VH-VL binders against q0aze0. Designs and how they scored, part 246

Target 1, 268 residues: q0aze0
Amino acid sequence: MKIILVNNRFKENTEKKAQEIAGQLSALNVEVIIDNGLDEPYAGTVDFIMVLGGDGTMLRAARRYGQRAIPVLGVNMGTVGFLSNIEINELAEYLPLILREEYSLEARMMLEVAVFQQQSLLTRVFCLNELLLRSNSPRMLSFALEISGQKLEPYRGDGLIVSTTTGSTAYSLSAGGPIADPQLDAFIVTPVASHIINKRPLVVSPEREISLHLLEEREAIIGIDGQIKMDFGAENRVLIKRAPHPLLMVNLKAKPFFTSIDRSLQRQ

## First folded at step 11 (VH-VL)

Design Q27 (framework fv_bermekimab)
Fold by ESMFold2-Fast, scan of step 11:
Structure Q27 (fold): chain C 268 residues (1-268), chain A 124 residues (1-124), chain B 107 residues (1-107)
Amino acid sequence: as target 1 above (268 residues)
Amino acid sequence: QVQLVESGGGVVQPGRSLRLSCTASGFTFSTYGVHWVRQAPGKGLEWVAAISYEGSNKYYAESVKGRFTISRDNSKNILFLQMDSLRLEDTAVYYCAKDRIYYGSGSFYGMDVWGQGTLVTFSS
Amino acid sequence: DIQMTQSPSSVSASVGDRVTITCRASQGIKSWLAWYQQKPGKAPKLLIYAASSLQSGVPSRFSGSGSGSDFTLTISSLQPEDFATYYCQQDNYFPLTFGGGTKVEHK
């Protein structure tokens, strides 16, 4: 059995805990690879991915490994979040089930984002939460949104978010988007500070293809899961599709989504 | 330099066929949708047909449906218009034009580059 | 098919004049309208797309406005090279359709 341990390079105790867990797993004849974010993703085959940290660490793991159809377990290190399943102090209890492959999997859709510059593919990224297009100056953007060959009225405002249902509680929520059950597959398209007051979020089929491009020369950026930033101008185009594979999240312990949402909303 | 060059026009008799070609250079032809637009002598512009960048989506004006076929060869950077059952009202200069947007699969956003046209006329 | 009606069909103008050309769609086309300039014996040239976006390299004296069904192309100060025929074109519905053209002639 080979396991990747993903941790947050910026937190000292996650690095120490990763080393401790790696030693324990090695003693059980499990091969361990540690991914602290400093190097390229591990290229070999693995049986399981254990993410030590908060939602941000899970988003990085999903971008690096989510398309490989490998079980991914979120282990919380103290920060309350939506993407972890068990607490670090529970790991010893659940480890035998992990090693015997006695768990269920929950599929979470991902986005495939392709960013082009003058017809050339600049990058292709998979992400779990969202793509954000936003202005990088005080000037509002004017841009075209196309959904499966259908052109909508041009958008004028600060930007747009194209989110998965998992991402409905992230930036899309802050911009006025709906809270979606992450077991549903859908794109949520949420405007950011639109100058058309009644421009509403859209919920569309995950089989749709979404494209964006600027209609005027403006300085803008593309953001992916709040972690990747890229310049975006009038020569750029972004194409968004459902990713070929969902992220396979390990479920060892019942974690009711709507109860978590209630607690989060009461703290807002 | 971005360029489109039409060829294949000429003098034909009613009911016959003609194939127009448009050769692209100076841009990545395979990523753009392309159009055929015609203009009868002394008249205005009339959109004829368009094809998506990969060739899977084709669109026609009602006046040419069933008679004209648009196609492309991305390996050779060539756009074609096969014109069957030609009628006198098909007399025009035929322009090919590149759509402004790349990787457009179902919609178009303005025609930013045009060829110089090829003339199709009739004799008796 | 969407009918595109341009007015006037011709206009006589002098260098320095402000020229306004209108285009009306038979039904709503959002902002999906382009304007083209055609000089005698030459291919058309894109001036404006998405109703109001100026194509790269086109002088700022050209501007477009409108949405829905009514659109306007304005030349703020006509130059000698601007004597030409102008066409609007909708790309919201298939088939794509052009207006009948407006010829800007010397007075």
Scores: ipSAE 0.719, ipTM 0.875, lowest interface PAE 1.3, mean pLDDT 90

Design Q28 (framework fv_bermekimab)
Fold by ESMFold2-Fast, scan of step 11:
Structure Q28 (fold): chain C 268 residues (1-268), chain A 124 residues (1-124), chain B 107 residues (1-107)
Amino acid sequence: as target 1 above (268 residues)
Amino acid sequence: QVQLVESGGGVVQPGRSLRLSCTASGFTFSYYGVHWVRQAPGKGLEWVAAISYEGSNKYYAESVKGRFTISRDNSKNILFLQMDSLRLEDTAVYYCAKDRIYYGSGSFYGMDVWGQGTLVTFSS
Amino acid sequence: DIQMTQSPSSVSASVGDRVTITCRASQGIKSWLAWYQQKPGKAPKLLIYAASSLQSGVPSRFSGSGSGSDFTLTISSLQPEDFATYYCQQDNYFPLTFGGGTKVEHK
C-alpha cells in the first residue's frame, strides 16, 4: 500500500507531524510519500491520499491529485472546515479501517478550466470550488458569457464566479450565490457586483460548457480556488467544463451536510 | 498579413452550378468560424452561410437553404461555397469573412477580416 | 427572420459634423449587434461589435450604443475618410441579418 501525505509546511509543526505519521504507517508496511506543496505532484501510482490540514490543503490536494480517481481523506488538524472527515486525534482509531479499505466514497464534481491566449492553450487546471473572473483595476469589466452556444446579454461589473456545488459555501456564497447540496452536480454562476441590478445567480447542468471572454481591453484576473492567480485580457478566452473525474472523498464517519452548515451559520 | 482571397466567380447560366473558394493566410484558419456574405449590384449586404471552426455546424440563409452548401478544408486553409440551381437573384459579389472569436462553439461575434469579393453574374 | 431597419437611408454631412445612424431590430437581440463601414468597391470593415465595443484600430470618434431593439452608431466629428456606407448586423439569431445601409455623403 502506498499513501501520499499532503500537508502545509507553513503551519507550525505540520511537517514534523507528517513525519511522525509516516513513521507509524511505515511500521505497518505502508510506503509513504510526503507532499508539502513545494514540488511537482508525485507522478507514481498510489492507493490512498491523506490530507493533513484544513480546507485550503484539501483544495490543493484536489487540484494536484483529484483527477486520478484515488480515495482522498481529509484529516483536520485544528482548523474547522467542510472538507475534512475526521480529526487528527481520531486517526489512530480509524487507521485499521483505512488499511482494510472499509470506508465509503463520496464523489464531488470538479471543474476543468482551460485558458487560451490567442488560439493557443495557455493552461489547463482542475479545481474543486470555483473559478473567479475579476477586475484588477477600479474599472468595471464588460464580458461575454456563453452557455452551450447560447449568448447571454453581456455582463458588466466586477466579475463572475463559476462554482461547483462543493464551492457553493465558499466564495460564491459570499457573492450572493445559493447553498447547494454537494451531492448534486451543477454549475453555479454568480455575478460579482453586477452593474445590472437584476443579474441573478444561475444554476446550470454540469453537461454544459461555459465560456468567458472580455469585450473591452481591461486589467482582469482569473482566480482558481482562491489559490492560483493569472492575468486575463481581451486576447484570452476561458472554457469551463465538468472535469472527467470527480474527487473521491473518503467517509469514515457520518457528517450530515445540512446540520453542519446550520451550525456554521449559527456560530456564537 | 492576415487575409482572405475569394475565387471561382464568373458568368453563368441560370440553373447551373458554381463553386466559390476562399483561401486564408496569415492566421490559423482551423481555429475560426467563417462566413459567406453577398452584395447584389447597388444593394446592401446579405448574410449567406457560415461554418464552425471544425466544420460540424453549418448555417444558411433561408433564400439559399437546400441550394447552397458550405464546407471547409482545414488542411488546405480553404472555405468553399457550392452553389446549385443558380437563379438570377443570386447575382452578387460574394465575400468570405472570418469571425472575430476563435473556438466558437456555434455562436459568432462579428466579422473582423473580409476578402476582396468575387463576382457572380449571368449571361443571356 | 429578424428584420433590421436602418435610418436614414442617406445623410448629407460636412467634415466636423456629428452624424448619428439608427438601427432597429424587429425583436430583441440583446446587445448582439455589429457595425460595419464600406467604401465603394471595397469590402466592409468591422467598426463596433457587441453594440458598443470598439474594434482594435478604429478611431475613438466612432461609438455605438443601445440594447434590445434600438441601436445607434455615432461619429462625433466626421473626417474626410468617413464618407462611406454603414451597416448594422445582428448575430443573436440565425440567420444573421444586416440592415439596409446608410450612405454618409458630402453636402
Scores: ipSAE 0.613, ipTM 0.831, lowest interface PAE 2.1, mean pLDDT 90

Design Q29 (framework fv_bermekimab)
Fold by ESMFold2-Fast, scan of step 11:
Structure Q29 (fold): chain C 268 residues (1-268), chain A 124 residues (1-124), chain B 107 residues (1-107)
Amino acid sequence: as target 1 above (268 residues)
Amino acid sequence: QVQLVESGGGVVQPGRSLRLSCTASGFTFSSYAVHWVRQAPGKGLEWVAAISYEGSNKYYAESVKGRFTISRDNSKNILFLQMDSLRLEDTAVYYCAKDRIYYGSGSFYGMDVWGQGTLVTFSS
Amino acid sequence: DIQMTQSPSSVSASVGDRVTITCRASQGIKSWLAWYQQKPGKAPKLLIYAASSLQSGVPSRFSGSGSGSDFTLTISSLQPEDFATYYCQQDNYFPLTFGGGTKVEHK
């Protein structure tokens, strides 16, 4: 059995804890690869991915490994979030189930984001929550949104979010988007501070292709899962579609989505 | 230098066929949708047809649908217009034009690069 | 098909004049309208796309406005090289359709 441990490179205590867990797994004859984000993703085959941290660490793991159809377990290290399944102090109790592959999987759709500069592919990224296009200056953006070959009225405002249903509780929620059941597959398109046109969030089929480009030169950025930032200008184009594979999230104990939403809304 | 060059125009008899070509250079032809637009002598512009960047989607004006066929060869950077059952009303300068946006799906955003045109006219 | 009606069909103007050309769509086309300039014997040149976005390299004296069904192209201070025919074109619906053209000619 080979397991990847993903941890947060910006927290010293999480690296020490990852080493302790790696030692425990090695003692059980499990091969362990530690990914603290400093190096390229591990290229070999693995049986399981264990994410040690909060939602941010899970988003990085999903971006790096989510397309490989490998079970991914979120282990909470004391942060508040939606993407972890068990607490760190429960790991020893659940470890035998992990090693015997006795767990259920929940499939979560991901976005495939392709960013072009002129006709050349600049980057291709997979993400679990959302792509954000936003102004990086006091000036309003003017941009085109196309959904499966249909041009909507140009958007004028501070930006737009294209989200998965998993991302419905992240930035899309803060911008006024709906809360979506993560068992549904859909894109949620949420405008950010539209100034000229009163735009509503859209919920569209995950089979649709979405594209964005600026209609006039502005200082703008593309944000992916709140972790990747890229400059975006009039010569750039974004193409968004459903990723080929969903993230396979491990369920070892019941963590009902709607109960988690209630707790979050009460403490907001 | 980005350019489009049309060829294949000439004098034709009514009811005959003609194939126009448009050769692209200076840009990645395979990334852009391309159009055919015509202009009868002394008249205005009329959109004729367009083809998606990958070649799978084709669009036609009603006046030419069923008679004209648009196609492309991305390996040679060439756009074609096969014109069958030609009528006197098809007399025009035929321009090829590149769409502004690359990798467009089913929509167009303005034609930013145009060829010089090739004349199609009829003998009596 | 969407009918695009341009007015006037021609306008006589002098260098330095403000020239306004209007385009009306037979039904709403959102903001999906382009403006082209054509000089005799030459191919059209894109001036404006998406009703108001200026194409790279086009002088700032050209501007577009409007949405829905009514659109305007304005040349704020006509230059000698601006004597040409201007066309609007909608790209919201298939087939794409052009206006009949407006000739800007010398007084």
Scores: ipSAE 0.698, ipTM 0.859, lowest interface PAE 1.3, mean pLDDT 90

Design Q3 (framework fv_bermekimab)
Fold by ESMFold2-Fast, scan of step 11:
Structure Q3 (fold): chain C 268 residues (1-268), chain A 124 residues (1-124), chain B 107 residues (1-107)
Amino acid sequence: as target 1 above (268 residues)
Amino acid sequence: QVQLVESGGGVVQPGRSLRLSCTASGFTFSSYGVHWVRQAPGKGLEWVAAISYEGSNKYYAESVKGRFTISRDNSKNILFLQMDSLRLEDTAVYYCAKDRIYYGYGSFYGMDVWGQGTLVTFSS
Amino acid sequence: DIQMTQSPSSVSASVGDRVTITCRASQGIKSWLAWYQQKPGKAPKLLIYAASSLQSGVPSRFSGSGSGSDFTLTISSLQPEDFATYYCQQDNYFPLTFGGGTKVEHK
């Protein structure tokens, strides 16, 4: 069995804990690859991915490995989050189930985001939560939103979020989007409203293709899962599709999504 | 230099066929939707047809539907308009035009580059 | 088909004048309207797209406004090179349709 341990080397004690866990797994005859974010993703075949950290580390793991159809387990390292399934102090208890492949998988849709400059592809990225388009100045943006060849009325405001259902509790929620059951596959299109112009969030089929481009030259940025940031101007275009493979999240114990989000909203 | 050059126009007899060509240069032709627009002498502009960048989606004005066929060869940077069953009312200068947007899925956002046109006229 | 009605069909103007051309769609087309300029014997030139967005290289004296069914092209201070025919064109519905044109001619 070969396992990738994904961690964030810049978090307190995370690198040391990853080394400890790698030692424990090696003692059980498991091959371990540590991905601390510094190098390119591991290119070889693996059986399982264990993410040690918070939601941010899981988002990075999903971007790097989510399209490989490999089970991914989120192990919380003390940061409250929505993408982990077990706590670090529970790992020893659940490790035998992991090694015997005695768990269920929950499929989470991902976005495929292609960013172009004129006709040239600048980047193609997969993401778990969302793409954000936003103004990088006090001026509102004017932009076109197209859904499967259908042109909507031009958007005017601070920006737009195209989110997965998993991302419904991330930036989309902050912008007034709906809370979605992550078991559903859908795009959630949430305007980042100015006080002047506002459109309602849209929930659309994950089979649709969404495209965005600016109608006027403005200083704008695109953000992907809050981790990748790029300048975006009138010569740029974004194409968003459902990614070919969902992220396969390991479910070792029940996690009550709706009660968790209710508690989070009350304490915030 | 971004440009489109039409060819294939001429004098024809009613009921016959004619194929127009439009050669693109100075931009990545395969990334853009393209249009045919005509203008009868002394009259206004009339949109005729358009084709998506990959060639899958084709659109026609009602006056030419079933008689004209739009197609493209992305390997040669050429747009075509096959005109069958030509009528006297098809007399016009035919322009090809590039859409502003790249990778549109059958939607169009304004025609920013135009050819100089090729004239189609009729004789007895 | 969406009918695009332009008014006036012609307007006589002098250099320095403010010229206003209107375009009405028979149905709502959102803001998906373009404006073109055509000089005699020449191909059209795109001026405005998405009702109000100025095409690169087009002078700022040209502006567009409107949404839904009623649209306006304004030339704030007419220059000698602006004597031409102007066309609106909707791209919200197939087939795409042009207005009948407005000729801006010398007084």
Scores: ipSAE 0.672, ipTM 0.861, lowest interface PAE 1.6, mean pLDDT 90

Design Q30 (framework fv_bermekimab)
Fold by ESMFold2-Fast, scan of step 11:
Structure Q30 (fold): chain C 268 residues (1-268), chain A 124 residues (1-124), chain B 107 residues (1-107)
Amino acid sequence: as target 1 above (268 residues)
Amino acid sequence: QVQLVESGGGVVQPGRSLRLSCTASGFTFSSYRVHWVRQAPGKGLEWVAAISYEGSNKYYAESVKGRFTISRDNSKNILFLQMDSLRLEDTAVYYCAKDRIYYGSGSFYGMDVWGQGTLVTFSS
Amino acid sequence: DIQMTQSPSSVSASVGDRVTITCRASQGIKSWLAWYQQKPGKAPKLLIYAASSLQSGVPSRFSGSGSGSDFTLTISSLQPEDFATYYCQQDNYFPLTFGGGTKVEHK
């Protein structure tokens, strides 16, 4: 068996814990690769991915490995998280189940983002929460949104969010989007500070293809899961679709999504 | 101009060592995974090794594992292949090549820039 | 390792001919396949990536198709500069593997 341990490079206690867990797994004849985020994803064959950290580390793991159809387990390192399934102090209890592949999987849709310059593909990235198009200056954007080739009336405002259902409680929520059951598959398209009356969030089929480009020369950025930023200009086009594979999240314990969200909406 | 130039090939004796170099120019070397691919005289292409852009992940063909070591120096834009315990079947032109994309997850998009190759051969 | 079987090993053709080369993977590789052209004494050149995407600067007479385990490279109207050896390469996971090559030569 080969396992990838994903940890946060800026969290030294997580690095030390990853080394300890790697030693423990090695003693059980499990080959371990440690991914601390400093380099590109490990591109060899692996059987399981264990994410040590909070939701941010899970988002990174999903972008790096989510398309490989490999089980991904979120292990909380003592911080509160919603994408983690077990706590680090529970790992020893659950290791035998993991090694025997005795767990269920929950599929979470992902977003595929392809950025072009003219006819050339510049990059293709995946994400679990959302793509954000936003202005990189005090000036509002004017941009075109196309859904499956159907052109909508131009948008004017600070930007647009294209979200998965998992991402419905992240940036999309702050911009006025609906809360969606993450077990449903859909794109949520939420305007950011639109200056046009009645530009509402859209909930569309995940089989649709979404295209964005600027109608005016502006400095804008594309944000991915709040962690990656890319420059976006009038010569660029972004194409957004459902990623070929969902993230396969390991479920060892039930998680109360709606109860947790209800508590969060009461504000802290 | 985006370019990769290999050097260090030559005539060696079986069991000896040789170090190949590949110098990059015209692109941000530290942003790309790079590869060594070889081709024996009159034969097809064989992938040998690859190294991630920061050097943390190294991959090897089974035939060279334990004998060859891939490394890189991003400050000098140089890729290396240290070849130990050389065998006659290692006779080939060795190419270095870079991945087409500078960022992505799991998938590759081909190798878009290749060097001219450097020949490794054996004397009797 | 994923084995890549390429056929035919050689094909004789004339300028203007349609040439089709086939590549088969020993297991599913989705669309993660690249095609390369190599002329004698030269390094390979990338033609197609992700099974069907044309590399910039490559003539439109080249096209790729397929997914899963079976792939084809087509040259719709062979030109004098197209006489070369062509290789497929799986891009799904390490170790990377190439097909055996197909030499396109004059009749």
Scores: ipSAE 0.256, ipTM 0.691, lowest interface PAE 4.3, mean pLDDT 88

Design Q31 (framework fv_bermekimab)
Fold by ESMFold2-Fast, scan of step 11:
Parts: structure tokens; C-alpha cells; sequence
Structure Q31 (fold): chain C 268 residues (1-268), chain A 124 residues (1-124), chain B 107 residues (1-107)
């Protein structure tokens, strides 16, 4: 069995814990590849991905490995979040189930984001939560939103979020979007501080293509899962569609979404 | 350096066929939707047809549906308008025009580059 | 089909004048309207798209406004090169349709 162990080198004590776990796995004849975020993603085949950390580390793992159809387990290191399944102090208990492949998988849709500069593809990235288009200056944006060839009334405001259902509890929620059952596949389109027009969030089929471009030259950015930032101007265009493969998340124990979100909303 | 050049216009008799061509240079033709727009002598502009960047979606004005066919050859940077069953009412200068947006999925956002036009007229 | 009605059909103006041209759609087209300038014997030139967005290279004296069904093109201080015919065009519905044109002439 070959396992990628994903950690965040920049979080204190996570590197030491990753090395301890790697040693324990090696003692059980498991080959371990450590990905601390500094190098390119591991290019070889692997059987399982174990993510040590919070939601941010899971988002990075999803972008790097999510399209490979490999089981991904989130192991919480003490950070509150939605994307982990077990706690680090539970790992020893669940490790035999992992090695025997005794677990269920939950498929979570991902976005495929293609950003163009004029006609040339600038980048193509995958993400688990959302794409954010936002003004990078005090001036509001004017931009076109197109859904499957249908032009909506132009948007004026600070920006727009295109989210997965998994991302419904992330930035989309903060911007006024709905809470969505992550077992559903859908795009959630949430405006950010719309001014002149009182725009509502939209929930659309994951089979649709969404495109965005600026109608006036402004300083703007595209944000991916809150971790990747790119400049965006009037000569740019972004195309968003459902990614070819969902992220396959490992379920070792029940983590009831609705009780978790209810508790989280009461904490504010 | 971005340019569209129409050709193929001429004098034709009613009921006949004519094929117009529009050659593109100075931009990535295969990334843009393109239009045919006509203008009868002394009259206003009339949109005729458009084709998506990949060629799969085609759109026509009601007056030309079933008679005109828009097509493109992205390998040669050429737009075509096949005009069948020509009528006296089709007398006009025919312009080709590039849409402003690239990789449009069947929507158009303004025509930013135009050719010089090619005249289609009738002898009797 | 969406009918686009322009007014006036012609206007006589002098250099330095403010010129306004209106365009009315027979039904709502959101903000999906473009304005073009055409000089005699020449192809049209895009001035404004999405009702109010100025095309690159077009002087700032040109501006567009409106949404829904009523739209205006304004030339704030007419220059000698601005004597031309102006057309509105909607791109919200197929078929795309042009207005009848407004000729801006010397007094």
C-alpha cells in the first residue's frame, strides 16, 4: 500500500506529527510519501491520501490530487472544520480499517476553472469550494455573467462567488448564500456586495457552463479556495464547469452534516 | 493588423446562388464568433447570420432562414455565407464582423472588427 | 423579432454641441445594447457595448445609458469627425436587430 501524507509545513508541530505517523505506517509495511506543500505534487500512483490538518490543508490536497479518483481522508489536528472525518487521537483506532479498505466513500463535486488571457489559456485549476471574482480597488466591478449561453443582466458590485455545494458553508455562506446538502451536485452563484441591483444567489445545474468577464477595465482578482490569487482584467475570461472527477472523501465514522451545521451556526 | 476582408460579391440573377467569403488575419480566428451583416443601398444595417467559434451553433435572421447557410473553416481562417434562392430583396453590401468576445457559448457581445463589405446586386 | 426604434432619424448640429440619440426596444433587452458609428462608404465602428461600456480607443465624449427598453447615446461635445450615422443594436435575443439609424449632419 502506498499512502500520500499531506501536511502543512508552516503549521507548528505538524511536520513532527507527520514524521511520527509516517514511521508508524512504515513499520506496518506501508510506503509513505510526505507532501508538505513545498514541492510539486507526487506524480506516481498511490492507493490512499491522508490529510493531516484543517480544512485549508484538505483544500490544497483536493486541488493537487482530487482528480485522480483516490480515496482522501481528512484527519483533524485540532482545527475546527467541515472537511475532516476523524481526529488525530482516533487515528490508531481507525488505521486497521484504512489498511483493510473497510470504509465508505462520499463523492464531492469539484469545479474546473479555466482562466484565459485574450485567447490563450492562462491556467486551468480544480477546486473543492469556490471561485471568487472580486474588486481589488475601491471601485466596483461591472461584469457579465453567462450561464449556458444565457446572458443575465450585468452585475455591478464588489464581485461574485461560484461555489460547489461543499463550498456552501465557506465564503458563499459569508456572502449570503444558502447552506446546501453536500451530497447534492449544484453550482451556487452568490453575489458579493451587489449595489444597484439586489441580486439573489442562484442554484444551478452542475451540467451548466458559467462564464465571467469584465465589462469595464478594473483591477480585480480571481480567488480559488481562498488560497490561489490571480489578477483579472477586461482582457481576461473565466470559464467554469463541473470537474471530470469528484473528490472521493473517506467516511470512517458518521459525521452528520445537519447537526454539525446547526451547532456551528449557534457559535456564530 | 486585425483585419477581415470579404469577397465573392457580384451581379447575380434572381433564383441563383452565390457564396461569399471573409478572410481573417491578425487575430486567432478560431476563438471568436463571427457575423454577417448587410446593408441595402441607402438603407440601414440588417443582421443576417452568426456562427459560434467552434462552428456548431448557427443563427439566422428570419428573412434568410432556409436559403442562407453560414459556415467557417478555422484551419484557413475563412468565414462563408452560402446564399441560395437569391431574391431582389437580398441586394446589399454584405459585411463580415468579428464578435468582441472569445469562446462565447452561443452569446454575442458586440461586433468590434468589420470588413470593408462586398456588394451583391442584380442585373434584372 | 425585437424591433429597435431610433429617434430622431436625423439631427443637425454644430461642432461643440451636445447630441443625444435615443433607441427603444419593443420589449426588455436588459442592458444588452451596442452603439455603432458609420461614415459614408465605410463599415460600421463599435462605440459602446452593454449599453454603457466604452469600446477601447473610442473618445470619452461618447457615452451610453439606459436599461430594459429605453437607451440613449450622448456625444458631449461634437467634433468634426463625429458627423456620421449612428445605429443601436440589441444582442439579447435572436435574431439580433439594429435600429433604423440616426444621421448627425452639419447645420
Amino acid sequence: as target 1 above (268 residues)
Amino acid sequence: QVQLVESGGGVVQPGRSLRLSCTASGFTFSSYGVHWVRQAPGKGLEWVAAISYEGSNRYYAESVKGRFTISRDNSKNILFLQMDSLRLEDTAVYYCAKDRIYYGSGSFYGMDVWGQGTLVTFSS
Amino acid sequence: DIQMTQSPSSVSASVGDRVTITCRASQGIKSWLAWYQQKPGKAPKLLIYAASSLQSGVPSRFSGSGSGSDFTLTISSLQPEDFATYYCQQDNYFPLTFGGGTKVEHK
Scores: ipSAE 0.734, ipTM 0.885, lowest interface PAE 1.2, mean pLDDT 91

